Miniprotein binders against q53ft3. Designs and how they scored, part 111

Target 1, 195 residues: q53ft3
Amino acid sequence: MFGCLVAGRLVQTAAQQVAEDKFVFDLPDYESINHVVVFMLGTIPFPEGMGGSVYFSYPDSNGMPVWQLLGFVTNGKPSAIFKISGLKSGEGSQHPFGAMNIVRTPSVAQIGISVELLDSMAQQTPVGNAAVSSVDSFTQFTQKMLDNFYNFASSFAVSQAQMTPSPSEMFIPANVVLKWYENFQRRLAQNPLFW
Short names: E, the ipSAE of ESMFold2; O, the ipSAE of OpenDDE; V2, 0.75 times the mean of E and O plus 0.25 times the DockQ between their complexes.

## First folded at step 11 (miniprotein)

Design C5 (at its last look DockQ between E and O 0.01; V2 from the best seeds 0.00; counts 0 for: pae O 12.5 > 1.5, placed apart)
Fold by ESMFold2, look of step 11:
Structure C5 (fold): chain B 195 residues (1-195), chain A 83 residues (1-83)
Amino acid sequence: as target 1 above (195 residues)
Amino acid sequence: SPIQEEFEKLMERAEYYFEFAERYYEAGDKEWALLFFEFAARLFRKAAELAKKNNDPESYKEAIEYAEEAQKYAEEIQKELEK
């Protein structure tokens, strides 16, 4: 029903269902994570009048989970990016997860999704600025990914005078990478969600 | 009274979400805008129900007018997303 994505990691699509209406993803080594994407897989929509409240949990100094409301996912907003880098030492908020699925390992956090009535969700208040604009955050994420790719690929560039013949190897001129980069940036500026 | 206090809290939260939805819409984030307009509409309608229970027709009218405005924006954004 749900997916959870962290940059540089495999997508998680097998949430741990801890109750009929509650789903959890583990986030090992959570201290290295700054953003998380939560999304619906598209196979099972929320029932009419319902949606998902998204929570983040990390172990406190006593090893007990601290839960914070990040925001929401609904049939009309089926994916969202949440910033968690500023939440790894905050205080908890009211939450429906209780003591279920307590993680004993101090470096593992959790994302929880609670399927609730939209009326109940609307009465909750998310923590701080965790719910990031998908236009702005996807643009920033994609720009960082493109910069990283271009810098990585460019670090292997050689001049034609420095090339050694390698008939079994394929070469790409550096200007092709630059043109691709420029074209992708233009398309992203026109529609940040084009892919 | 408890009913009046609850009404005021619902109206304040609904207005917060309405303004938040407008800012997301202006930034081009139609999916967040849709979600928050729908939340605002729900809260304004709940506030209207409390105003009716509290026999306050002026507060009822205000809450319903805001609820209908939020719903109109949500419906328009939904049509935009379907294309």
Scores: ipSAE 0.244, ipTM 0.705, lowest interface PAE 4.3, mean pLDDT 77
Fold by OpenDDE base, look of step 11:
Structure C5 (fold): chain B 195 residues (1-195), chain A 83 residues (1-83)
Amino acid sequence: as target 1 above (195 residues)
Amino acid sequence: SPIQEEFEKLMERAEYYFEFAERYYEAGDKEWALLFFEFAARLFRKAAELAKKNNDPESYKEAIEYAEEAQKYAEEIQKELEK
């Protein structure tokens, strides 16, 4: 249902489901992380009237998790970029994840997603400066993504005239879409803000 | 000219992907390097075709040389991946 992306790392698509409505990604070596992208995979939407509250946790000096609300994802806003580098010294907030029996190592942080009612989410206040993405940022992202797709796909296009004596259509191999997607994910993994 | 502008855009994009391919190869990510070299080669070939249509033999030669280089690297990487 969810993916998590850190710059320079492989995309994570297998969240640990710790409850029916709660998912967790482990982030090793979290001190080197500046930004995290959380996104819906598009396989399963949120139920009507529901979305996801996105939390970040890091171990304090005693190894206890400090949780902070980063922001939200919804069917209408299926992805978000969060800056976490400046949050590592912040105070903890209330969170729905409780005391999870997770092996706590000083170098491992977590991203938690809690599926909640939109009305409940609207009453919550994310930590300041965590949300990098705005509506304008998402618009720009979408435009760049589409442009990138078009440019990539068009490079592999073959005219029908090249395949048969008909000049009327252009053909793109079906696997080009997959290749573009994988390449785009790789670039995003290298730098979530590459656009 | 519009044709020259389009040529330059294609060359710029091709060079961009060529550089990415080199970086991935240096990092040991051969599969990604292969993909980007293939993409660069295609764009360089398109640029070459455009130069040919514009009766610009110098630009054509340049684009073809880069296309051949990109293709060579792609082929070499492909062979490495098959071992």
Scores: ipSAE 0.000, ipTM 0.224, lowest interface PAE 12.5, mean pLDDT 77
ESMFold2 (binder alone), look of step 11: mean pLDDT 89; pTM 0.884

Design C6 (at its last look DockQ between E and O 0.01; V2 from the best seeds 0.00; counts 0 for: pae O 10.7 > 1.5, placed apart)
Fold by OpenDDE base, look of step 11:
Structure C6 (fold): chain B 195 residues (1-195), chain A 83 residues (1-83)
Amino acid sequence: as target 1 above (195 residues)
Amino acid sequence: SPIQEEFEKLMERAEYYFEFAEKYYEEGDKEYALLFFEFAARLFRKAAELAKKNNDPESYKEAIEYAEEAQKYAEEIQKELEK
């Protein structure tokens, strides 16, 4: 149902379901993390009138989890980017995850998603400066990522006449990358969660 | 000229990535900073090559200087990430 993305790391699509309405991602080496993307996989929508409250937890000096509300995801806003780097010194907030017997390692934080009524979510106040983006921002982020990939790949493009013979290497025509990019853009425009 | 226009587009894009790299570095996102400096460096080099083909030594010099600067920052960040 949910995915979690940290820059430079593999996407996490297998949240630990700790309750019927609660999901958790582990974030090892959380101190090196600046931003986290939480998104719906598009396989299972929220029930009507429900969304997800997104929480961040990190161990305090005593190894006890400090939970903070980052923001929300909904069917209408199926992804969000959160800045967590500045939250590591913040005060804890009320959270629905209780005293989970989580193996508390000092270097591991967690992202928790609680499925809640939209009306209840509207009454909650996220920690300041945590929410960086809406769905539009996520789309922009994805677009930037695609652009970066395209620019990276195209930076290595050479004409056939400029190619140095290397029989041991395989080459991908630039037009293949372009077609992929165009197709991806089209699909992204149609459904930002097509992947 | 079409060549000059292409040069300007490359420089503009490279500068854009350079600025993003600086921003990410300031925010502590060293991995993204590294990537964007590398992108900037590559694009500046492409611009330089274009300037060279166009017999524009001033534009070539400018592009190379920016490429070297971007590359230097990328290398410094890479060293920081390896510690």
Scores: ipSAE 0.000, ipTM 0.233, lowest interface PAE 10.7, mean pLDDT 79
Fold by ESMFold2, look of step 11:
Parts: C-alpha cells; sequence; structure tokens
Structure C6 (fold): chain B 195 residues (1-195), chain A 83 residues (1-83)
C-alpha cells in the first residue's frame, strides 16, 4: 500500500503491518537521515473519506519510543517529503501506535502510517514545519546546486587581467565543469537530498 | 462554556490550516494546498455545528462563511490540477 524512500538507500515497499489500519517502516541509522519520502504505491487507495497520518518515532535516551506527527498523505496528496533532521530530540505527540511499535535498537527509528478518517486527521496538529513543499525542496536543491558549482568552479578561475586581451572577462578551464559534474553526481547518488 | 471553548479551538485550528494552505499554494505545492483548504473547510463546518447547538447564529454564520471560502479555494485548485 505504501512506500518509504531515504536518499542513498533502496526504497522500501513492504511495510510491517502492525494492525489492520497501521503500517510501519524501520529506519536504521536514523541519525544520518535528514529527509524521508512517504508515498502510496497506487495498488490500494485509501477508502473514501480516509487518509493516512504519518508519524516519526525514535528511541529516547532510555530506548523508549517517542512518536511525532509529521503530516499526512491522502488519495489527493499521495506523496510527501518530511524533514526529520530537527526532530530527533523533540517532545512526543499523541499517537495511535501504542506498544505494538517496539523500537528494537538505539539506532533504529520508525515511520508509522495510521489510516484514519479525514475528519480525525484534520483535528491533529503536525510538529512544526516537518512537511516539505516539493517546490520548496526543488528551490532549495537548485540553490544548493548553484552554490556548490560556483564555489567549486571559482577555485579554478584565472584572472582576466593576467591571461586575456579583454581583462574584464572571467574564464575557467574547460575540465572544471566536468570535474564538478562528476563530483556532484557522486554525492547525489549517495544522498539525493545531501544539500 | 465548554461548547464555546471547543468552538474557539476548532476555529483557531481551521484558521491555522487555512493559512498553511495559502503558504503551500504560494510555494507551488497545489496538492498540499488543496489538502489543507479541505481540512480547514471540514473544521469550520464542525465549528458551525457547535454554534448551532449553542443557539449562536452569529458564530454559525461566521463559521459557514469561512467554510465556503475554504471550499471555493479547494475547488479552484482542483480545477488547476486537472488542467
Amino acid sequence: as target 1 above (195 residues)
Amino acid sequence: SPIQEEFEKLMERAEYYFEFAEKYYEEGDKEYALLFFEFAARLFRKAAELAKKNNDPESYKEAIEYAEEAQKYAEEIQKELEK
């Protein structure tokens, strides 16, 4: 029914179903994760009038789960990006997952999805600004990409006054663009949201 | 009163979602904007039902007007997504 994607990791499509209406994905080594994508596979839609409340759980210093409401997915919003980097020491939320969602180790967190009535979901309040706009993420990624390119390329720039008949012009060696492209692709393959 | 207190909580949360929907719309996330306008409309209608139970026609009118406004924004965004 659901998928869970973390940058640089294989997509998870086989949630642990802990109740008829509750699904869980494990996130090992969660402290290295900044964003999580939760999406519907398209095989089973929510029933009419229902949707999914998405929670993040991490173990506290005693190993006990702390759950926080991230936001929602619905038939009309079937995928969402959530920022979790700032949530790993936050206060817990009211949640429907009880003791059935036992966190097994200190480095394993969980994403929980609870299928609920839209009316019930509307009465909940997600933590802060966890849900990330797709345009906002694109804009932030694009800005980070441009900054990264500029910083890398500018370290190879030559003075126009030293090398050209038109000294007000700036030039870069042609291979700098290729080196930047290779480095950026390598980092993006490891973590598509590394910015 | 308990009913008036619950009415105020619903109105405040609905307004929060309405503002969130506007923010997401301005940022270009039309799907999330639609979701939150629909949530706001649902909460405004629940608040209107409480005002009706409390025999408060001014609060009822206010809540219904906000619910209709949120629903109109949601319908317009839905049309944009279908184009």
Scores: ipSAE 0.314, ipTM 0.751, lowest interface PAE 3.6, mean pLDDT 76
ESMFold2 (binder alone), look of step 11: mean pLDDT 89; pTM 0.883

Design C7 (at its last look DockQ between E and O 0.31; V2 from the best seeds 0.00; counts 0 for: pae E 3.1 > 1.5)
Fold by OpenDDE base, look of step 11:
Structure C7 (fold): chain B 195 residues (1-195), chain A 83 residues (1-83)
Amino acid sequence: as target 1 above (195 residues)
Amino acid sequence: SPIQEEFEKLMERAERYFEFAEKYYELGDKEYALLFFEFAARLFRKAAELAKKNNDPESYKEAIEYAEEAQKYAEEIQKELEK
């Protein structure tokens, strides 16, 4: 349902589902990460009246997770970019992920997505510094991210005849990825800060 | 009053969403601006209903005015996105 992108890294399309309505991505070496993109894969939309709250979690000096609400994704805004570099010294906020006994290595952060009612999402407060601060940085990041994603996705393209049956795996048609890429580039060209 | 406290919390949150909406609009992220204006409007309306229940016409009026403003911006952005 969700994907996570970091510039210069492989795209993550397999979130760990920790609950029916909660998904988590691991971000190794999070200290080197400035921005993260969270996006819907386009296979399953949110139910009507629902969206996703996006959280960032990093270990504090004691190794305890600090969670912060970054923002939201919805059917109307299926992707968002968040600046996380400035959050690494922030205070924790309330989050729906509870005491996840995830054996965290000190260098691994997490992106958590909670599927929630829009009404409930409206009752939360994202951290203000998660917004992208500069157009140039955003544009550069986006282009690198897009190229990386496209190259990664295309490298796995196989014909139906070449597919090995794997019931546990979901496949995204190459045309969907291409269409997404083209649409994203078009929107980026029109407005570098559209997301 | 518990109702008054809840009203104030809603107004504060709505205001924060309104500010987020403005910021994202300035940055050019119209979709996020739209979302946050819609959230702001919703919360202001909720606050207004609480004020009404609390027989506070002044607070009701204030909340409704802010709700209308947020809704207006949301509608304008929606029109921009449809072009």
Scores: ipSAE 0.259, ipTM 0.690, lowest interface PAE 1.7, mean pLDDT 82
Fold by ESMFold2, look of step 11:
Structure C7 (fold): chain B 195 residues (1-195), chain A 83 residues (1-83)
Amino acid sequence: as target 1 above (195 residues)
Amino acid sequence: SPIQEEFEKLMERAERYFEFAEKYYELGDKEYALLFFEFAARLFRKAAELAKKNNDPESYKEAIEYAEEAQKYAEEIQKELEK
């Protein structure tokens, strides 16, 4: 039902379902993680009138989980980017995972998704600024992609005098676009936010 | 009174969601803006229900007016997303 993506890691699409309405992704080596993307796979929508509350958990000094509400995903907002770099020593928030029978590893954080009524979600308050606007992230991503393409293509520039008798224009070999596309696709698959 | 305290908590939370919705709209995240205007409207209507049960027509009117404003913004954003 859900996916979880961390920059530089393989996407996780097999959440641990710990209750009928609760799903968990493990995040090992969580201290190196700055952002997490949570999204719906598109195979199963939320039932009408429901959505998902998204929580982040890290172990405290005693190894006990501390849960914080990051924000929400819904059928109308099916993906969201959350900044977690500032949360790893924050205060816990009210959460529905306290009764979960989950074996904890002290150095592993978790993303929890609780499927709830929209009315119940409205009565919660996320930690401030955890959710990153997907539009801002998309714009920044797109700008970096354009800059990357320009710099890459420029490295293969050949003067027109070298290619045809039209010396007033600069030519780019056609395979530069393919090389850029292939390289960018590879980096994107490894780290969607690499710039 | 306990009912007045609950009313005030609901109004405060609803206003926070209303402001959050405005922030996300300015950032261009219309999907989150819609979600949070809808949350605000839900909470304002719950507050209005409490005011009605508490026989407080001024508070009822205030809460309903805010609920209708939030709902209007949500409906406008919904139409923008469907275009």
Scores: ipSAE 0.356, ipTM 0.753, lowest interface PAE 3.1, mean pLDDT 77
ESMFold2 (binder alone), look of step 11: mean pLDDT 90; pTM 0.887

Design C8 (at its last look DockQ between E and O 0.42; V2 from the best seeds 0.00; counts 0 for: pae O 2.2 > 1.5)
Fold by ESMFold2, look of step 11:
Structure C8 (fold): chain B 195 residues (1-195), chain A 83 residues (1-83)
Amino acid sequence: as target 1 above (195 residues)
Amino acid sequence: SPIQEEFEKLMERAERYFEFAEKYYELGDYEYALLFFEFAARLFRKAAELAKKNNDPESYKEAIEYAEEAQKYAEEIQKELEK
């Protein structure tokens, strides 16, 4: 349902689902990460009236998780870039993940996505804002990352006759990935800052 | 009173989202600007409903006027995104 992308790393498309409405991605070596891209894979949109609250979590000096609201993704804003470099010493905030049986690995940060009603999302306050850049270098770097994602996802494409059942594995039809890639490129060319 | 406290919280959050929407619009993030104008309008309308329950027509009018302003900006941005 969701993807998570960090520059210089393989895209993550297999979120750990920790509840019906809650998904997490692990970010090992989080201290070297300045930005993270969170996006919808396009296979299933949010239900009408719903969206995703995006949180960042890191272990404090005692190894306890600290969660901070970064912002949102929705059907109308399906991809966002979040700067996390300034958050690695921040204080925690109220969040929906504390009562869940989420596996916590010391020294690994997490991106959490909570599917919620838009009414509930509106009552929250993000601790940071997505960085918006008109710099051509950032746009070109983002295009390289998008190309990398497309090439990676396409390398797993199989015909329907070649598919095998795998209850622990999710598959993405190649046409969905291609349509997402083409739409994103078109929007980026029309407005490099649409994100 | 509890209803007045919730009204004031909703108004403060709505105003904050209105300001976020203006900031993201200036930065060129029109999808977030749209989202946050819609959040502001939604919260102002919730505040208006509380003012109506509290029999406070002055606060109701204020909240509705802000909601309509935020909705107007959201609709204008939506039209530009659909081009």
Scores: ipSAE 0.458, ipTM 0.794, lowest interface PAE 2.1, mean pLDDT 76
Fold by OpenDDE base, look of step 11:
Structure C8 (fold): chain B 195 residues (1-195), chain A 83 residues (1-83)
Amino acid sequence: as target 1 above (195 residues)
Amino acid sequence: SPIQEEFEKLMERAERYFEFAEKYYELGDYEYALLFFEFAARLFRKAAELAKKNNDPESYKEAIEYAEEAQKYAEEIQKELEK
């Protein structure tokens, strides 16, 4: 139902479902993360009148989890970018994830998504600094993500002469990836929040 | 009073949502702006109801005015998104 993306990392599409209405992504080496994108996969929409509350959890100095409400995703806003770099010293908030016996590795944070009624979501207060503060920050994040993807994809590029027959595999021309990249950059330049 | 405290908490939260909405609107994220204006409106209305129960017509009026303002912005954004 949900995906999680960190710039320079592989997209996560397999959340741990800890309850019927609760999903968790692990974020290793969270200290190096500035922004996180949470998005709906598009397979299953929220039920009418419902959305997702997005939480960030990191270990405090004692190894105890500190949960903070970042914001929301909805059918009308199926993706959102959150700045988490400035939250690592923040105060904890109430959260619906309870005392999860999560194997607490000190370097691993979590993104939690709770499916809730919109009315309930309205009664919560996101942390003020989790919102994207500037268009520039968003653009930089997206650019890093795109560059990482392009670099990754291009690393597998082979010439036709180098191609070995593999009937079980499908190939995408490098030019298609490049065109997609260029189009995405163009759209981003026109409207950094086009998605 | 407990009612007054709850009223103040609701107003504070609603104001925060209103500010978020404005910020996201300025950034061009109209979907989020819409969401937060709607949230603000809901909370202001709840605050108004509390003020009414507390026989505080001034607070009621204030909360209703803010609710109407937030709702107006939400409706305007919604109309623009539907074009």
Scores: ipSAE 0.179, ipTM 0.624, lowest interface PAE 2.2, mean pLDDT 82
Fold by ESMFold2-Fast, scan of step 12:
Structure C8 (fold): chain B 195 residues (1-195), chain A 83 residues (1-83)
Amino acid sequence: as target 1 above (195 residues)
Amino acid sequence: SPIQEEFEKLMERAERYFEFAEKYYELGDYEYALLFFEFAARLFRKAAELAKKNNDPESYKEAIEYAEEAQKYAEEIQKELEK
């Protein structure tokens, strides 16, 4: 259902499902990450009245996760860029992962997506500066990200005849990637901060 | 009263989302602006229902007026995005 992209890294499209409504992507070597893109794959929409709350978690000095609400993805806003390089290690927001105070690997951060009712999403407030705040930075990042993702995904496109059954692998139809690229490019051209 | 305290918390949260919506609108992020105006409207309506249960018609009307304002902005942005 979801994808996660970091500039210069392989796109992740196979989130680990940790609960019926909760999904996680691992971000190793998070110290080198400035921005993360979270997006819906477009094949399965959220049920009416629902969306996804996007959280960022990093291990503190004791290896304990600190969760912060970055923002949201919905059927109306299926992708967003978040700046994580400025986030503090000592503070956390209210989050649905609160009961999971499990010590994590010191250099691996996580993106968490919690599928929630709009009423539940509205009860939480994202950190104010997580979204990209400057037009130039946003435009440059999104152009690089868009080119990287499309070129990468396209390089692995295969016909149905070439597909082999693989229950442990997820495949994205090339058509979905193309639709995402075209939609994103069109909106970027209209407004560089459209996210 | 517990109902009055919950009403104030909902109003404060709704105002915060209204401010977020204005911020993202100014940044040109119309989709987030739309989402946050919708959140503000939902929270103001929820506050209005609490005021109704608390037999406080003044607070009810205040909350409804803010909900209508947020809804108006959301509808304007929705129309622009559909163009």
Scores: ipSAE 0.346, ipTM 0.735, lowest interface PAE 2.6, mean pLDDT 77
ESMFold2 (binder alone), look of step 11: mean pLDDT 89; pTM 0.879

Design C9 (at its last look DockQ between E and O 0.45; V2 from the best seeds 0.00; counts 0 for: pae E 5.1 > 1.5)
Fold by OpenDDE base, look of step 11:
Structure C9 (fold): chain B 195 residues (1-195), chain A 83 residues (1-83)
Amino acid sequence: as target 1 above (195 residues)
Amino acid sequence: SPIQEEFEKLMERAEYYFEFAEKYYELGDKEYALLFFEFAARLFRKAAELAKKNNDPESYKEAKEYAEEAQKYAEEIQKELEK
């Protein structure tokens, strides 16, 4: 139902479902992360009148998890970017994830998504610094993400002469990836928050 | 009074969301702006209802006016998104 993306890292599409209405992504080496993108996969929409509250959890100096509400995703806003770099010293907030025996690896943070009624979401208060990233920061994040993807994809490029017949494999022409990349960059340049 | 405290909390949160909505609109994120204006409107309406229940016509008027303003912005953004 949800995906999580960090610039320079592989996209995560397999959240740990800790409850019927709760999903968790692990973020290793979270101290190096500035921004996180949370998005709906598009397979399952929220039920009518529902959305997702997005939380960030990091270990404090004592190794105890500190949870903070970052913001929301909805059917109308299926993706959102959050700045987490400045939150690492923040105060904890109430969260719906309870005392999860999270394997406390000091370097691992978590993104938690709680599926909730919009009415309930409206009664919550996101941390102020998480949601409002500068346009420049967002653009830089997106650019790094795109570059990483392009580099990754292009590393597998082979000429037709180099192809080994593999009926079980699907191939994408490199030009398609390039065109997508260029189109995305164009849209990003026009409106960094177009998505 | 407990009602007054709840009213103040609602107003504070509604104002917070209203400001968020404005910021996101300025940044070009109309979808998020819409969401937060809707949240603000909802909370202001709840605040207005509490004020009415508490026989506070001034607070009622204030909250209602803010609710209408937030709703207006939400509707305008919705129209923009439908184009």
Scores: ipSAE 0.250, ipTM 0.673, lowest interface PAE 1.9, mean pLDDT 82
Fold by ESMFold2, look of step 11:
Structure C9 (fold): chain B 195 residues (1-195), chain A 83 residues (1-83)
Amino acid sequence: as target 1 above (195 residues)
Amino acid sequence: SPIQEEFEKLMERAEYYFEFAEKYYELGDKEYALLFFEFAARLFRKAAELAKKNNDPESYKEAKEYAEEAQKYAEEIQKELEK
């Protein structure tokens, strides 16, 4: 029903179901993780009036689990990015996972998803700034990709006087790359979802 | 009183979600905006029911009007996402 993605790791699509309405993903070596993506696989929607509360669990200095509410996924918001790099110290949240989800290993954290009534979810307060806008994150990635491409392509720019004919090679004038970059940035700033 | 304190907490949380929804709508994140407008509407409705049970018609009217406004925004955004 759910997937969990960390950059540089294989996507997890087989959550441990610890109850009818509760799902868990393990995050080994969690101290190296800055962001986690939680998403619905798209095959089974939440029942009417329900959604998913997403929790992060890490071991405290005594090795005991600390659970924090990251945010939510719903049929209307089926994918969310959560920042966890700043959450590895702090107070716990009220949570539904009990002793059945207690982490045994000090270097392993967990992502928990609890299927709940939307009315109950609305009364909860996630830890601040954990939920990252999917538009904001996509825009940031796209801008970094564009900057990287422009810098890379520009390092190969040549003037017309410097060109040597290469019959098997194709070349792109540097100003075409700049024009493309400027146009794409303008469109992205006007509507981050134009794609 | 405890009931007045609960009402005020519900209203504060609902307003937090309402403002959050407006922010995400302006950023173009309609899915987040919809989610948070719906949460705000649910909380305002809960506050209105509490005010009604507490025999406080002024607070009831205020909370109900905010709930209807949040719901209206949610419905408009839902129609935009369906197009």
Scores: ipSAE 0.190, ipTM 0.673, lowest interface PAE 5.1, mean pLDDT 76
ESMFold2 (binder alone), look of step 11: mean pLDDT 89; pTM 0.883

## First folded at step 12 (miniprotein)

Design D1
Fold by ESMFold2-Fast, scan of step 12:
Structure D1 (fold): chain B 195 residues (1-195), chain A 83 residues (1-83)
Amino acid sequence: as target 1 above (195 residues)
Amino acid sequence: SPIQEEFEKLMERAEYYFEWAEKWYELGDKEYALLFFEFAARLFRKAAELAKKNNDPESYKEAIEYAEEAQKYAEEIQKELEK
């Protein structure tokens, strides 16, 4: 039903179902994680009036989970990006996982998804700076892509005076543009979040 | 009173969602903005019901006015997303 993606790691699509309405993803070596993407797989929608509350937890010194509400996914908002790199010093929030007997491994954090009524979700308050706009993330990606193109192409640019007799123009060899396309496409295919 | 404390907590939570809805809209995340304005409207309406039960017409009017404002923004964003 759900997926979890961390930059530089294999996507997880097989959440552990810990209750009828509760799902968990393990995040090993979470100290090296800055952002986590949580998304619906798109085939099975939430029932009318329901959505998913997204939680993050880390183990304390006794292996006990400390849960924080990050945000939500719904049929109208089926994916969300969360910044977790600053959350380990925070207090736990109200959460539906308190009754679960989940074994905790040192250095392994968890993403929890609880399927809830929208009215129940509204009764809770997410940590204010965890969720990241998908539009803002896309804009940052696009800017990085344009910067990469410009820097790469300009590294091969030569003045018109050096290649042709028209000194008022700049020419870029066609093969430089082709090399950029090949390089960018390869990197994007290997890791969509390489930026 | 306990009912006044519940009213204030609902108003505070509704205001949190309203402010975050505005931020999400500003960042261009219209889906999240819509969701948060809908949450704000629901909480303001719930606060209004408590004020009505507590025979507090001033608090009722305040909560209803905010609920209507949140609902209006939610409807406008929903229309933008349907295009």
Scores: ipSAE 0.187, ipTM 0.681, lowest interface PAE 5.4, mean pLDDT 76

